# VHH binders against Alsin (ALS2): the designs that were tried, part 2

Target 1, 196 residues: Alsin (ALS2), of Homo sapiens (Human) (q96q42r690to885)
Amino acid sequence: GYIASLHELATTERRFYSKLSDIKSQILRPLLSLENLGTTTTVQLLQEVASRFSKLCYLIGQHGASLSSFLHGVKEARSLVILKHSSLFLDSYTEYCTSITNFLVMGGFQLLAKPAIDFLNKNQELLQDLSEVNDENTQLMEILNTLFFLPIRRLHNYAKVLLKLATCFEVASPEYQKLQDSSSCYECLALHLGRK

## First folded at step 6 (VHH)

Design n13 (from m01 with G55D S56D; framework vhh_8dlx_2)
Fold by ESMFold2-Fast, scan of step 6:
Structure n13 (fold): chain B 196 residues (1-196), chain A 123 residues (1-123)
Amino acid sequence: as target 1 above (196 residues)
Amino acid sequence: EVQLVESGGGVVQPGRSLRLSCAASGFTFSDYAMHWVRQAPGKGLEWIGNIYFSDDTFYNPSLKSLVTISRDDSTNTLYLQMNSLRAEDTAIYYCARDSYDIFTGWSEAFDSWGKGTLVTVSS
């Protein structure tokens, strides 16, 4: 039902926020604080990734708080932030995914200087836990790719939850159409970004 | 350039209501959480409350029944409605934009402030 799907959205959003917060505080912040991180170009691309990641983390945290308020107020579906402010979500995810893709295309983590590579290797267990990679033989670069593309998986999750919410309304209703259209937008963005 | 300009302050009688405004420019207002903060003469800063881009509000519990925060994204304006004003509400009222900071976690800092507007409750 409707309330169960809203609780799923809220619970998974809070978990996702916690994960992004941990990546920011335990990986990105220490990494960017290192001396001799790499070439000027590589450092600039990584700083752009961190900036867009931080903005996305902030948005996810605000959304989690909003969902907690929404659940106590039992508002109409059209008042859901993910629908009402869908352009903000789509733009924030697009900006982040574009930044990480640009970083990776230009050589990514492999082009970082030795102190940065050493830091990432030292934190490999944490990176593996955060990425939810269960195969302990997975290489560092594959772990990093999985971790930094988690937002694309979250876009798929949004699409699925919105579709579940749509099924709670009559097919001919405006609510059904809006929820279905929004689900399609999130899914299409996820597929487009995942291709890069 | 980020600018926040508070207005609506002045001298008011005890028990009356007052609405303060904050005009924002130089950034996409609808993307940011906004805060109201006040400072009484000779006292420290007191957080009043905030409003997220979702219009969800959170208030200082000691002030919750006396204030309402709202926003109009079409005019880039933040509002603070104050009811049942008391002499102890005399303060400079500041509008502040929430920061996006990679190092502090969830934004706990304000990266831009207005110059403030003075509210004096007589008696």
Scores: ipSAE 0.012, ipTM 0.375, lowest interface PAE 8.5, mean pLDDT 83

Design n14 (from m01 with S56E; framework vhh_8dlx_2)
Fold by ESMFold2-Fast, scan of step 6:
Structure n14 (fold): chain B 196 residues (1-196), chain A 123 residues (1-123)
Amino acid sequence: as target 1 above (196 residues)
Amino acid sequence: EVQLVESGGGVVQPGRSLRLSCAASGFTFSDYAMHWVRQAPGKGLEWIGNIYFSGETFYNPSLKSLVTISRDDSTNTLYLQMNSLRAEDTAIYYCARDSYDIFTGWSEAFDSWGKGTLVTVSS
C-alpha cells in the first residue's frame, strides 16, 4: 500500500543516515584531521566534498525523522509528505554530486599524500564493509569511489518509491504528475552520475 | 564476471511491436531484480521499468501502457515487450542488473549494464 511504502522509506532512510554518519565520523573526519594530506587544491576539494557530504547527511536524518513523525501520527492517509523535502534534497544532492565529481576529475583520492593513503589502507576492511564491496581483491580506489557514490545510488531508491506512490493516483491527477516529475529528477541525476 | 547482452533491436516501422532480450551470465540471475533503461539520441537516460525476483514489475508511468517486462529464470533471460512503437521510441536500450542493498534487503541502484541494442523506429 501507500502507507506501507512510506514506512519502508522511513526505515531505509534511517539506515542510510546511520551509514553516512559512520562514513563521516570514521573516515572523513579522521582523514581530514591528518597532516600533509596533499596539495592545497586536492585538500580544498576534499574539504568541499566533506562539507557537502555532512550537509546531505544532516538533511537525510531530518527527512527520516519527519517521515517517522508523520507516520506515527497518521494511520490512513495518502499524502505527498515526501515531496515537501524534494527541492531541498535535489539542491543538496546536486551540490554533493558536483563536489565529488570535481574532486574525482582532478585526480581524486589517488592524489592524496602518503599519510592519507596509509590511513585509508589501514581502514580498508571498514571501507569495504561500508561500501558493500564483497570482492576482497577490489582496489582501494574502487572501494572509495563506490563508497562516495552511495548517495547517488540512494537517488534510485527515491525515484522508485515515488513511481510506486504515483501508481496509487489517477494518471491525469496533479498528484500523479508531481510524483512522476520528482521521480524523473531523481532518476536522471542518479543515472547521469552512475556511469561517470 | 557479470555479463549482460541485449539483442532484438533493429529498424521497425511505426505502430509495430518488438521484443528485446537480455542474456545474463556470471551471476545467479534469479537472485537479482533487473531493469530496462533507454537513451534516445541527444537525450538523457530514461528508466523504462524493472522486475523483481518475485516477478513483480514496476514501470515508468509515462510508458506503462506500452511496455511489458518479463523474465525466464530457467534461461537467465530478461525481456522487454514494446507495443505501438513511435518514432520517439528510437533509442539505445540497455539491460541493467540491480544492486543488492544490504541494509534494506531490497534493490537500490544499477551495478552492471549491457552495451545496449539500438532500436530505430522509421517509416
Scores: ipSAE 0.000, ipTM 0.098, lowest interface PAE 17.3, mean pLDDT 78

Design n15 (from m01 with N50Y; framework vhh_8dlx_2)
Fold by ESMFold2-Fast, scan of step 6:
Structure n15 (fold): chain B 196 residues (1-196), chain A 123 residues (1-123)
Amino acid sequence: as target 1 above (196 residues)
Amino acid sequence: EVQLVESGGGVVQPGRSLRLSCAASGFTFSDYAMHWVRQAPGKGLEWIGYIYFSGSTFYNPSLKSLVTISRDDSTNTLYLQMNSLRAEDTAIYYCARDSYDIFTGWSEAFDSWGKGTLVTVSS
């Protein structure tokens, strides 16, 4: 049912938030604290990526907290954060993916100065673990690409869970239409952003 | 075991309409979202649109006013209706089954593809 699908959404959202929080605290924050990262342009693009990533992480954390509260009977079913904040959530994903794509198109992590590259190489095992890359021979740049495109993967998961939630409601209901529309939006966004 | 077979392509005059079909077999068609993708001669792949299990559709914004995707789960068939065809619509058209484990690249989103059907728009 409905409650089972919400538990699935809550569980996977908590796991995803934990992963993004670890990337933010163990990779992005230490990386950006280095005194020489590269050219002014490269640093500005990376700071934009970090800013959009932090905003997305915050919203995902809020969503997980909201789902947890709802599942404990504190809020009504209509208090789903993704459903309530679908535009804000979609915009945040779009802004993040645009920022990472711009950074990568301009040369990305390969253009970082030696202290930054040294930091990333020192943390390669952590990066591999966080990205869930199983091949130990995978190059650093491929690991980083996988890691920073994890949000696109999550968009597909949102779409599928929202569709499951929609099918728990009568077809003529406003809830069915809203959930189905939201599912379609996340899936369309994932396909569009994944193409870049 | 999974098979997707596109049909309905051919030579069509500019301004006309054409409907393509995709016959699916070897899986429970109604459980999968389906995509249409095209490739013009000498160019890369262009995503056209997508239809969910529920029948909800999403289209490439550059094509939204020109195409309609539909499905008939009773016959395991996916359709692409194209209107106001232009010379730039000349391409091989593919149907593809949605993947359950997408993480990067929209082409990697598809776990099964058809062989394609050629549409040539010429006078």
Scores: ipSAE 0.000, ipTM 0.102, lowest interface PAE 18.8, mean pLDDT 77

Design n16 (from m01 with F58Y; framework vhh_8dlx_2)
Fold by ESMFold2-Fast, scan of step 6:
Structure n16 (fold): chain B 196 residues (1-196), chain A 123 residues (1-123)
Amino acid sequence: as target 1 above (196 residues)
Amino acid sequence: EVQLVESGGGVVQPGRSLRLSCAASGFTFSDYAMHWVRQAPGKGLEWIGNIYFSGSTYYNPSLKSLVTISRDDSTNTLYLQMNSLRAEDTAIYYCARDSYDIFTGWSEAFDSWGKGTLVTVSS
C-alpha cells in the first residue's frame, strides 16, 4: 500500500544518498586532490561536475530526511518535495546532467592525465561495486559512465515509485491524476537528460 | 542541541582490543552518516572511517584490517571496534556527524563533533 510505497521511497532515497556520498568521498574528492589531473579545460569541466554532484548529493540527502520526517508525522504537509515538483530539486538534477554530459562529450575521463588514469585503474574494482555493474569484463570507461549517470537512473526510479503510489487511488480521483502527472514529469526529465 | 558523547577510552595494553561508543542526541540519528576521526599527540586529524544510513562502511585503507564501525539506530549509538592495538594508536578519538547542509562544500565533511575520548596504548 500507500505507506509501504512511501517507506520504500524514503529507504531507497537514503541508500541512494549513501551511494552518492561514497562516490564523492572515495572517487571525486581523491581524484580532484591529485597534482596533475589534466589540461585546464578538462580539469575545469570535471570540477564543474564535482560541484554539481555535491549540490545534488546534499539535496537528495535533505529529501530523504524530509520523507522520514513526513512518515513520522513531523512535517506532513511539507515533506513530499517530489510530489510538489520542487524547482530547486529538478533544477539541480538538470544542472548535474548538463555538467556530466558536457564533460563526457568533450572527451571525458579519457582526456585525464596519467596520475588520474592510474588512480581510476587502481580503483576499478571499487568503481565497479559502486556502479553495481555485475559483468566483470566491463571496460573502465563504461563503468565510469554507469556510475556518473546513476542520478539520471534515479529519476526513472522516482517515476516508477510514483506510479506505484498512484495504484493506491481510484483512476478517476484527483490523487491518481496528480501522481501520474508527477511520474510523467520525472520520466520525461530522465529521458531528456539521459540522451548523450 | 546536537550532542555527540564518546566513551570507552582508557589505558590498554598493546595487542588487545577496545570498543568505543558514541551516544548521539538532538537529531534523527538514523538519517545521518557518522564518522570516526582520531588525533595522536602532536599530529593532525586522521580519518578512521564512516558508516552511512544504509549501513555501508568505508575505512581508511591503512586501518581497514584493524577497525570495524557499526551503529545501533534503536539506541542512537555509533561504535568503533579496534583490534590489535599498537602504541601508534594512542590518540583522542572523535565521533562526528556527516554534513547534510546543501550550503557546505568539499572543505567540510562534518558539521558536529564530540569532545573526544582518550585511548592510551602502553605496556
Scores: ipSAE 0.000, ipTM 0.144, lowest interface PAE 15.1, mean pLDDT 79

Design n17 (from m01 with N50S F58W; framework vhh_8dlx_2)
Fold by ESMFold2-Fast, scan of step 6:
Structure n17 (fold): chain B 196 residues (1-196), chain A 123 residues (1-123)
Amino acid sequence: as target 1 above (196 residues)
Amino acid sequence: EVQLVESGGGVVQPGRSLRLSCAASGFTFSDYAMHWVRQAPGKGLEWIGSIYFSGSTWYNPSLKSLVTISRDDSTNTLYLQMNSLRAEDTAIYYCARDSYDIFTGWSEAFDSWGKGTLVTVSS
């Protein structure tokens, strides 16, 4: 039903926010705090990634809070933030994915100086856990790629939940059309960004 | 360093429209959310609205139908379009840069302000 699907969205959004917060606090913050991180260009691209990632993390946290507020009787949050602020979410996801893609195309984590590479190797088990990579033989760079493209996976999850919500409405209703259109939008963005 | 300069204020008759501009310098404008805030004589600060780096806007619900915020990242300029001005819109209008930490994201606290531009709505 409608309420069950909203509980699923809220629960998974809170879990995703927790994961992004852990990546930010345990990986990105310590990494960027290192001396001699790399060339000026590489450092600037990584700082851009971290900035866009942090902004995306904040928005996801706000969305989770809004959903919880709605489910616990706060009328101000009755509209889905994902629908009401869809352009903000889509643009923030696009800007983040563009930043990580630019960083990776320009050499990515492989171009970082030795202190950074040593830090990442030391934390490989944590990186595997956060990325949900089950193959223990997966190389560090593949783990990092999986980790920093987790937001793409989340876009697919949004699309699926929006389709579940749509089934709660008549096909001829404006609500059905809006939810279906939003689902298609998130799925299309995920497919486009996932190819880069 | 960081500078924000508002312009476009002045005396305007009730019912008219007015567009304010804010010229930004000293930082990468496209990386920051921007805000418009006003202060009427003898009153506190009132948030008008925000525009994120993506171009998405959020407005004070009491003002939503009367204002439009936009930005031009190529010229580092923030705009506030106001329609159907009333005497109660008389205020000093400020643009402000959003304060955020790279590790915490958006703070919604303002870390840099312009000096403001006065808008007087009177006959």
Scores: ipSAE 0.000, ipTM 0.132, lowest interface PAE 14.2, mean pLDDT 79

Design n18 (from m01 with N50E; framework vhh_8dlx_2)
Fold by ESMFold2-Fast, scan of step 6:
Structure n18 (fold): chain B 196 residues (1-196), chain A 123 residues (1-123)
Amino acid sequence: as target 1 above (196 residues)
Amino acid sequence: EVQLVESGGGVVQPGRSLRLSCAASGFTFSDYAMHWVRQAPGKGLEWIGEIYFSGSTFYNPSLKSLVTISRDDSTNTLYLQMNSLRAEDTAIYYCARDSYDIFTGWSEAFDSWGKGTLVTVSS
């Protein structure tokens, strides 16, 4: 039912937040702290990716905290941010996905200086674990692509959970319509951003 | 229990700016989206805008260039910054708590209101 689906949303949001926090702290922050990355366009684009990623991570953390408060029976818990059309989530996901796509189109990780490439190779096992890539023969660049496009996979997850939540309401209800519309918006965004 | 107290109203000259405050108590302020609404003399209610717990803001398109909404969760305070004030901005300004919760069903758009603060724009 409804509570089970809401617990699924809360649990997966918390797990996703932890994963993004790990990517930020163990990969992006150390990578950008390396000497001799250069002042190239590639490094500037990567810095923008890190900035957008950090903002998205923060918002996901706030959403997870809000869901947890609601599930602990706080009667004054507010409406879910994800349910509102003009949610900052849509903008933050779009900004992040645009930044990573621009970075990859302009050459991506392959164009970084040797210290950065060495760092990524040294941490390949961690990158593989974080990306949940099970094939141990997967190349580094494919692992990185999987890792940094995890937010698009999460948009698909939102759509599915919102659709499950909608089935708990009457089809003609405002709640059903809001949840179904939100599900469609996240799915449409995921398809649009994934195509790029 | 829930209390919202607006302040900062008064007489202000056309073209000037003014900042209104709303002090919230009786609930976890950081968990709620908050709204500003105004009512000019003899007119209906006009929605100004809202701010989510994330800090994201959404404004009435007719007012977007003239106002900024912000919040300070450490002091449970909501703010409305108004710029380039005109005589048409003369109104009672209300702070309101967002009522939407998928479990409450038929709640009003705003479930709690302040008593308002009067802003008069005149020379």
Scores: ipSAE 0.000, ipTM 0.101, lowest interface PAE 17.4, mean pLDDT 78

Design n19 (from m01 with H35S N50Y; framework vhh_8dlx_2)
Fold by ESMFold2-Fast, scan of step 6:
Structure n19 (fold): chain B 196 residues (1-196), chain A 123 residues (1-123)
Amino acid sequence: as target 1 above (196 residues)
Amino acid sequence: EVQLVESGGGVVQPGRSLRLSCAASGFTFSDYAMSWVRQAPGKGLEWIGYIYFSGSTFYNPSLKSLVTISRDDSTNTLYLQMNSLRAEDTAIYYCARDSYDIFTGWSEAFDSWGKGTLVTVSS
């Protein structure tokens, strides 16, 4: 049912928020606090990534809170609006993915100075855990790519959850059509952003 | 007045199973998500897992496969099933009512706690 599916959405949104918060607090914030992180241009690109990541994390947290408030007896109509073509939500994903793609195209983490590379290597096990990379022989740069493209995986997850929510309505209903359209929107965005 | 009362703790042999209960009163139990949290002697709080109205659960990944959380809204009771108990599972186990504040995180998001029930795993 519909309410059960919303509970699942809220649970997975909380899980994703926690993961992004951990990446921000344990990886991005300490990394950017290092002395001699890299060249000015590389550091500026990474700061842009961190800024967009923090904004996305905040919005995901707000969405999770709205879903929880609705499910905990506080009716919150806006919880679905955030998933249904919210320009703020979609633009935040787009801006983040654009920033990480620009950083990686310009050389990415490999262009960082030794202190930054040493920090990342020291935290490789944590990075693997956060990215859910199971192969222990996976190289650091591949782990980092997987980790920082988790938001694209979440866009695919939104599409799947929206399809599941749609099946709780009659195929001819306006609700079914709106959820189907939203699912397609997130899937198309994920595919577009995944192509660089 | 919100009350949460844990029970079912005690001394148990390694490798065995144990089920804890939490009796809730003073609020509409079915309107709240509930969590289990534990604290080993001299250690910090460790979140175990969370259960929503529908019975959907979310577990601490490090404890996934060792525990199962369930609820019975008709009796206002929360359950924690623990399997393959080890000495390191020795702790005070707390039942907690979730708050809506996602910004504070799981262990900080609780607005009501029980007094706990002690589980000792020893041979």
Scores: ipSAE 0.000, ipTM 0.101, lowest interface PAE 15.9, mean pLDDT 78

Design p03 (from p01 with F53S S54F; framework vhh_7z1x_3)
Fold by ESMFold2-Fast, scan of step 6:
Structure p03 (fold): chain B 196 residues (1-196), chain A 124 residues (1-124)
Amino acid sequence: as target 1 above (196 residues)
Amino acid sequence: QVQLVETGGGLVQPGGSLRLSCTASGFTFSDYAMNWVRQAPGKGLEWLSGIYSFGGSTSYADSVKGRFTISRDNAKNTLYLQMNSLQPDDTAVYFCARTSYDIFTGWSDAFDIWGQGTQVTVSS
């Protein structure tokens, strides 16, 4: 049912926030602290990715807290943020995905200087773990692509949960229509942003 | 059809205990916060206790704190009120009520589904 689905959403949102926080603290922050990362353009693009990633991470943390408050009946947060799919939430996903796509199209991680590539190779096991890549023979660049496109995968998860929630309501109800519309919005965004 | 049915009321001596049950049907019980409300003869409705759908968070009116315990069994679609140290002024019709929910605006402070009530009389 409805509450079980919301509990699953809250649990997976908390896990996702934790994972993004780990990527930020253990990969992005140390990587950007290295000297001689690459050309000025490559460094600027990567810094933009990190900036948008940090903003998205913050909002996902806030969303998880809001879900917890909603599930516990706290008056100030008794409505679902994801259901209302606020422009700030959608814009942050769009801005992040645009930044990572621009970075990757312009050569991405392959254009980083030796110190950065050495750092990433040294941390390949951690990158595999964080990206949830199951194939141990997966190449570093594919692992990195999987890792930094996790937010797009999460948009698909939002759409699926919203469809599941919709089945708890009558097809003719306003509740059903709004949940279907929200699901379509997240799925459309994920498909659009997933195209390179 | 959506309905709530209370059972367990009766006559009890002062200082005694009683357990009320409320069985829900026609909706997903685990999705809703539930409440106990009473009405003494010639008086208005008094909210007693609420329990949220998830996590078991509970709240109580000051008049019953420490004496009454609300609980639920979602597998059985049943809400309970354990009443201890009953007093003559606890004599009332006890109602089970569902908290109104709207996915656009969230939880309200209103109840949309009520049971028929069960009579509790505390008398020597």
Scores: ipSAE 0.005, ipTM 0.259, lowest interface PAE 10.3, mean pLDDT 83

Design p05 (from p01 with G50Y S59Y; framework vhh_7z1x_3)
Fold by ESMFold2-Fast, scan of step 6:
Structure p05 (fold): chain B 196 residues (1-196), chain A 124 residues (1-124)
Amino acid sequence: as target 1 above (196 residues)
Amino acid sequence: QVQLVETGGGLVQPGGSLRLSCTASGFTFSDYAMNWVRQAPGKGLEWLSYIYFSGGSTYYADSVKGRFTISRDNAKNTLYLQMNSLQPDDTAVYFCARTSYDIFTGWSDAFDIWGQGTQVTVSS
């Protein structure tokens, strides 16, 4: 039913938040703490990625907490951010994906200096686990690309869960139409951002 | 067919206890917050208690707080009201009611489905 599907959304949102938090704390923060990371331009682009990533991580955490509050009956948690196409939420995804795309177009992780590349190689198994890459023969740069585009996959997941929620309502209902429209919004954004 | 059916009412002496049950059918019970409401003879409706979808949050009117306990069994599609320390002025028809909820605007303060009610009489 509807509430059971929302529990699934909340559970997967909390798991996604934990994953992004781990990427931030175990990869991005230590990486940016290294000396001589590369050119000023490369470092500035990576810092922008980290900044947008941190903002997105925070909002996903807040969204997961809001869903949990709604499901556990906190009186003030009376509407679902994801269903309303929150500009803050969508804009944060867009800003993050734009920042990582700009970084990758300008040469990305391959243009980092040796200390940074050494750090990433030492953490390759963790990066592979976090990226959900099942092929052990995958190259480091491919792992990193998969990892940092996980938010695009999450947008696809939002679209799918919204369609699942819609099945709890009659096709002719306003609720069904609104959930379908929300699903289309997230899917269109995912496709648009994935082309960059 | 969406229905709520209350049972468990009856005659009880002051200081006694009763447990009311409300059985839901025709909708996904676990998707809705539920309420207990009563109407004393010749009086208006008085809201008594609220329980969230999961049973995780409950709220009570000051007149019954500490004496009544609302609970639910989602597997059995059943809502309960345990009434203790009953007083003559608790005499009323007791209704269960479903909270109206719009997923985009949030909670409604309105009820859209009501039971037929069960009579509770507290007298010596």
Scores: ipSAE 0.000, ipTM 0.234, lowest interface PAE 13.6, mean pLDDT 82

Design p07 (from p06 with M58F; framework vhh_7ubx_2)
Fold by ESMFold2-Fast, scan of step 6:
Structure p07 (fold): chain B 196 residues (1-196), chain A 123 residues (1-123)
Amino acid sequence: as target 1 above (196 residues)
Amino acid sequence: QVQLVESGGGLVQPGGSLRLSCAASGFTFSDYAMTWVRQAPGKGPEWIATIYFSGSTFRDDSTKGRFTISRDNAKNTLYLQMTSLKPEDTALYYCARTSYDIFTGWSDAFDIRGPGTQVTVSS
């Protein structure tokens, strides 16, 4: 039901936030601290990815905190503010996914200079753990793709939760329709952003 | 003066039915979502259902199918139709005014509540 779905959302949101925080602190920040990453264009695109990733991470952390406040008896509906058709949440996902797609279209991680590639290879086991890639024979570039597209997978999860919440309302209700529309929006956004 | 007054409680046998009413006064009833809550002896409050100004309902899974919330805006009255009552349904039932909107962040935190009506389910 509604409360059970919110508990699930809160638990998975906290876990997702922790994962994004680890990617930011252990992969992106050290990587960008290297002196010579590649061409000016490649570096600028990667810096844009990191900037948008950091903003998304912050917002996801705030959403998790909001859900925790609700679950500790503060206010039931607070958690839905961030998941509604709000530009703040949707734009952060769109901006991040657009930045990573632009980076990859321009050659992505393959165009990075040797010190950056060496750093990523040294941390391949960590990257596999963070991306939840179980096949230890998976190539570095495939691991990186999986890792940096985790936010798109999360959009699918939001769509599923919104559909569960919709079942708590009458099919003919405006509330049911809005939740279904929001779910479709997240699903369509995920599909659009997952394409090149 | 804003007031909510419940009625319709009483003693009923297991398997029976009961309809509770909540009369609202002192505010524009049709502008607010309304909620039914119950509190059993020695337990905390348990939310049952909310009905929005539009007539849409939000229902708890544990009572869904046995309890129906409804409203009559012309009479400023909220109802709870209870069927297939069980001893576990014994509680003080009260209504509450709610500014609940799932999209704006307003919760089912009660702006105001009635004094309640006692429902006892026993043989």
Scores: ipSAE 0.000, ipTM 0.134, lowest interface PAE 16.4, mean pLDDT 78

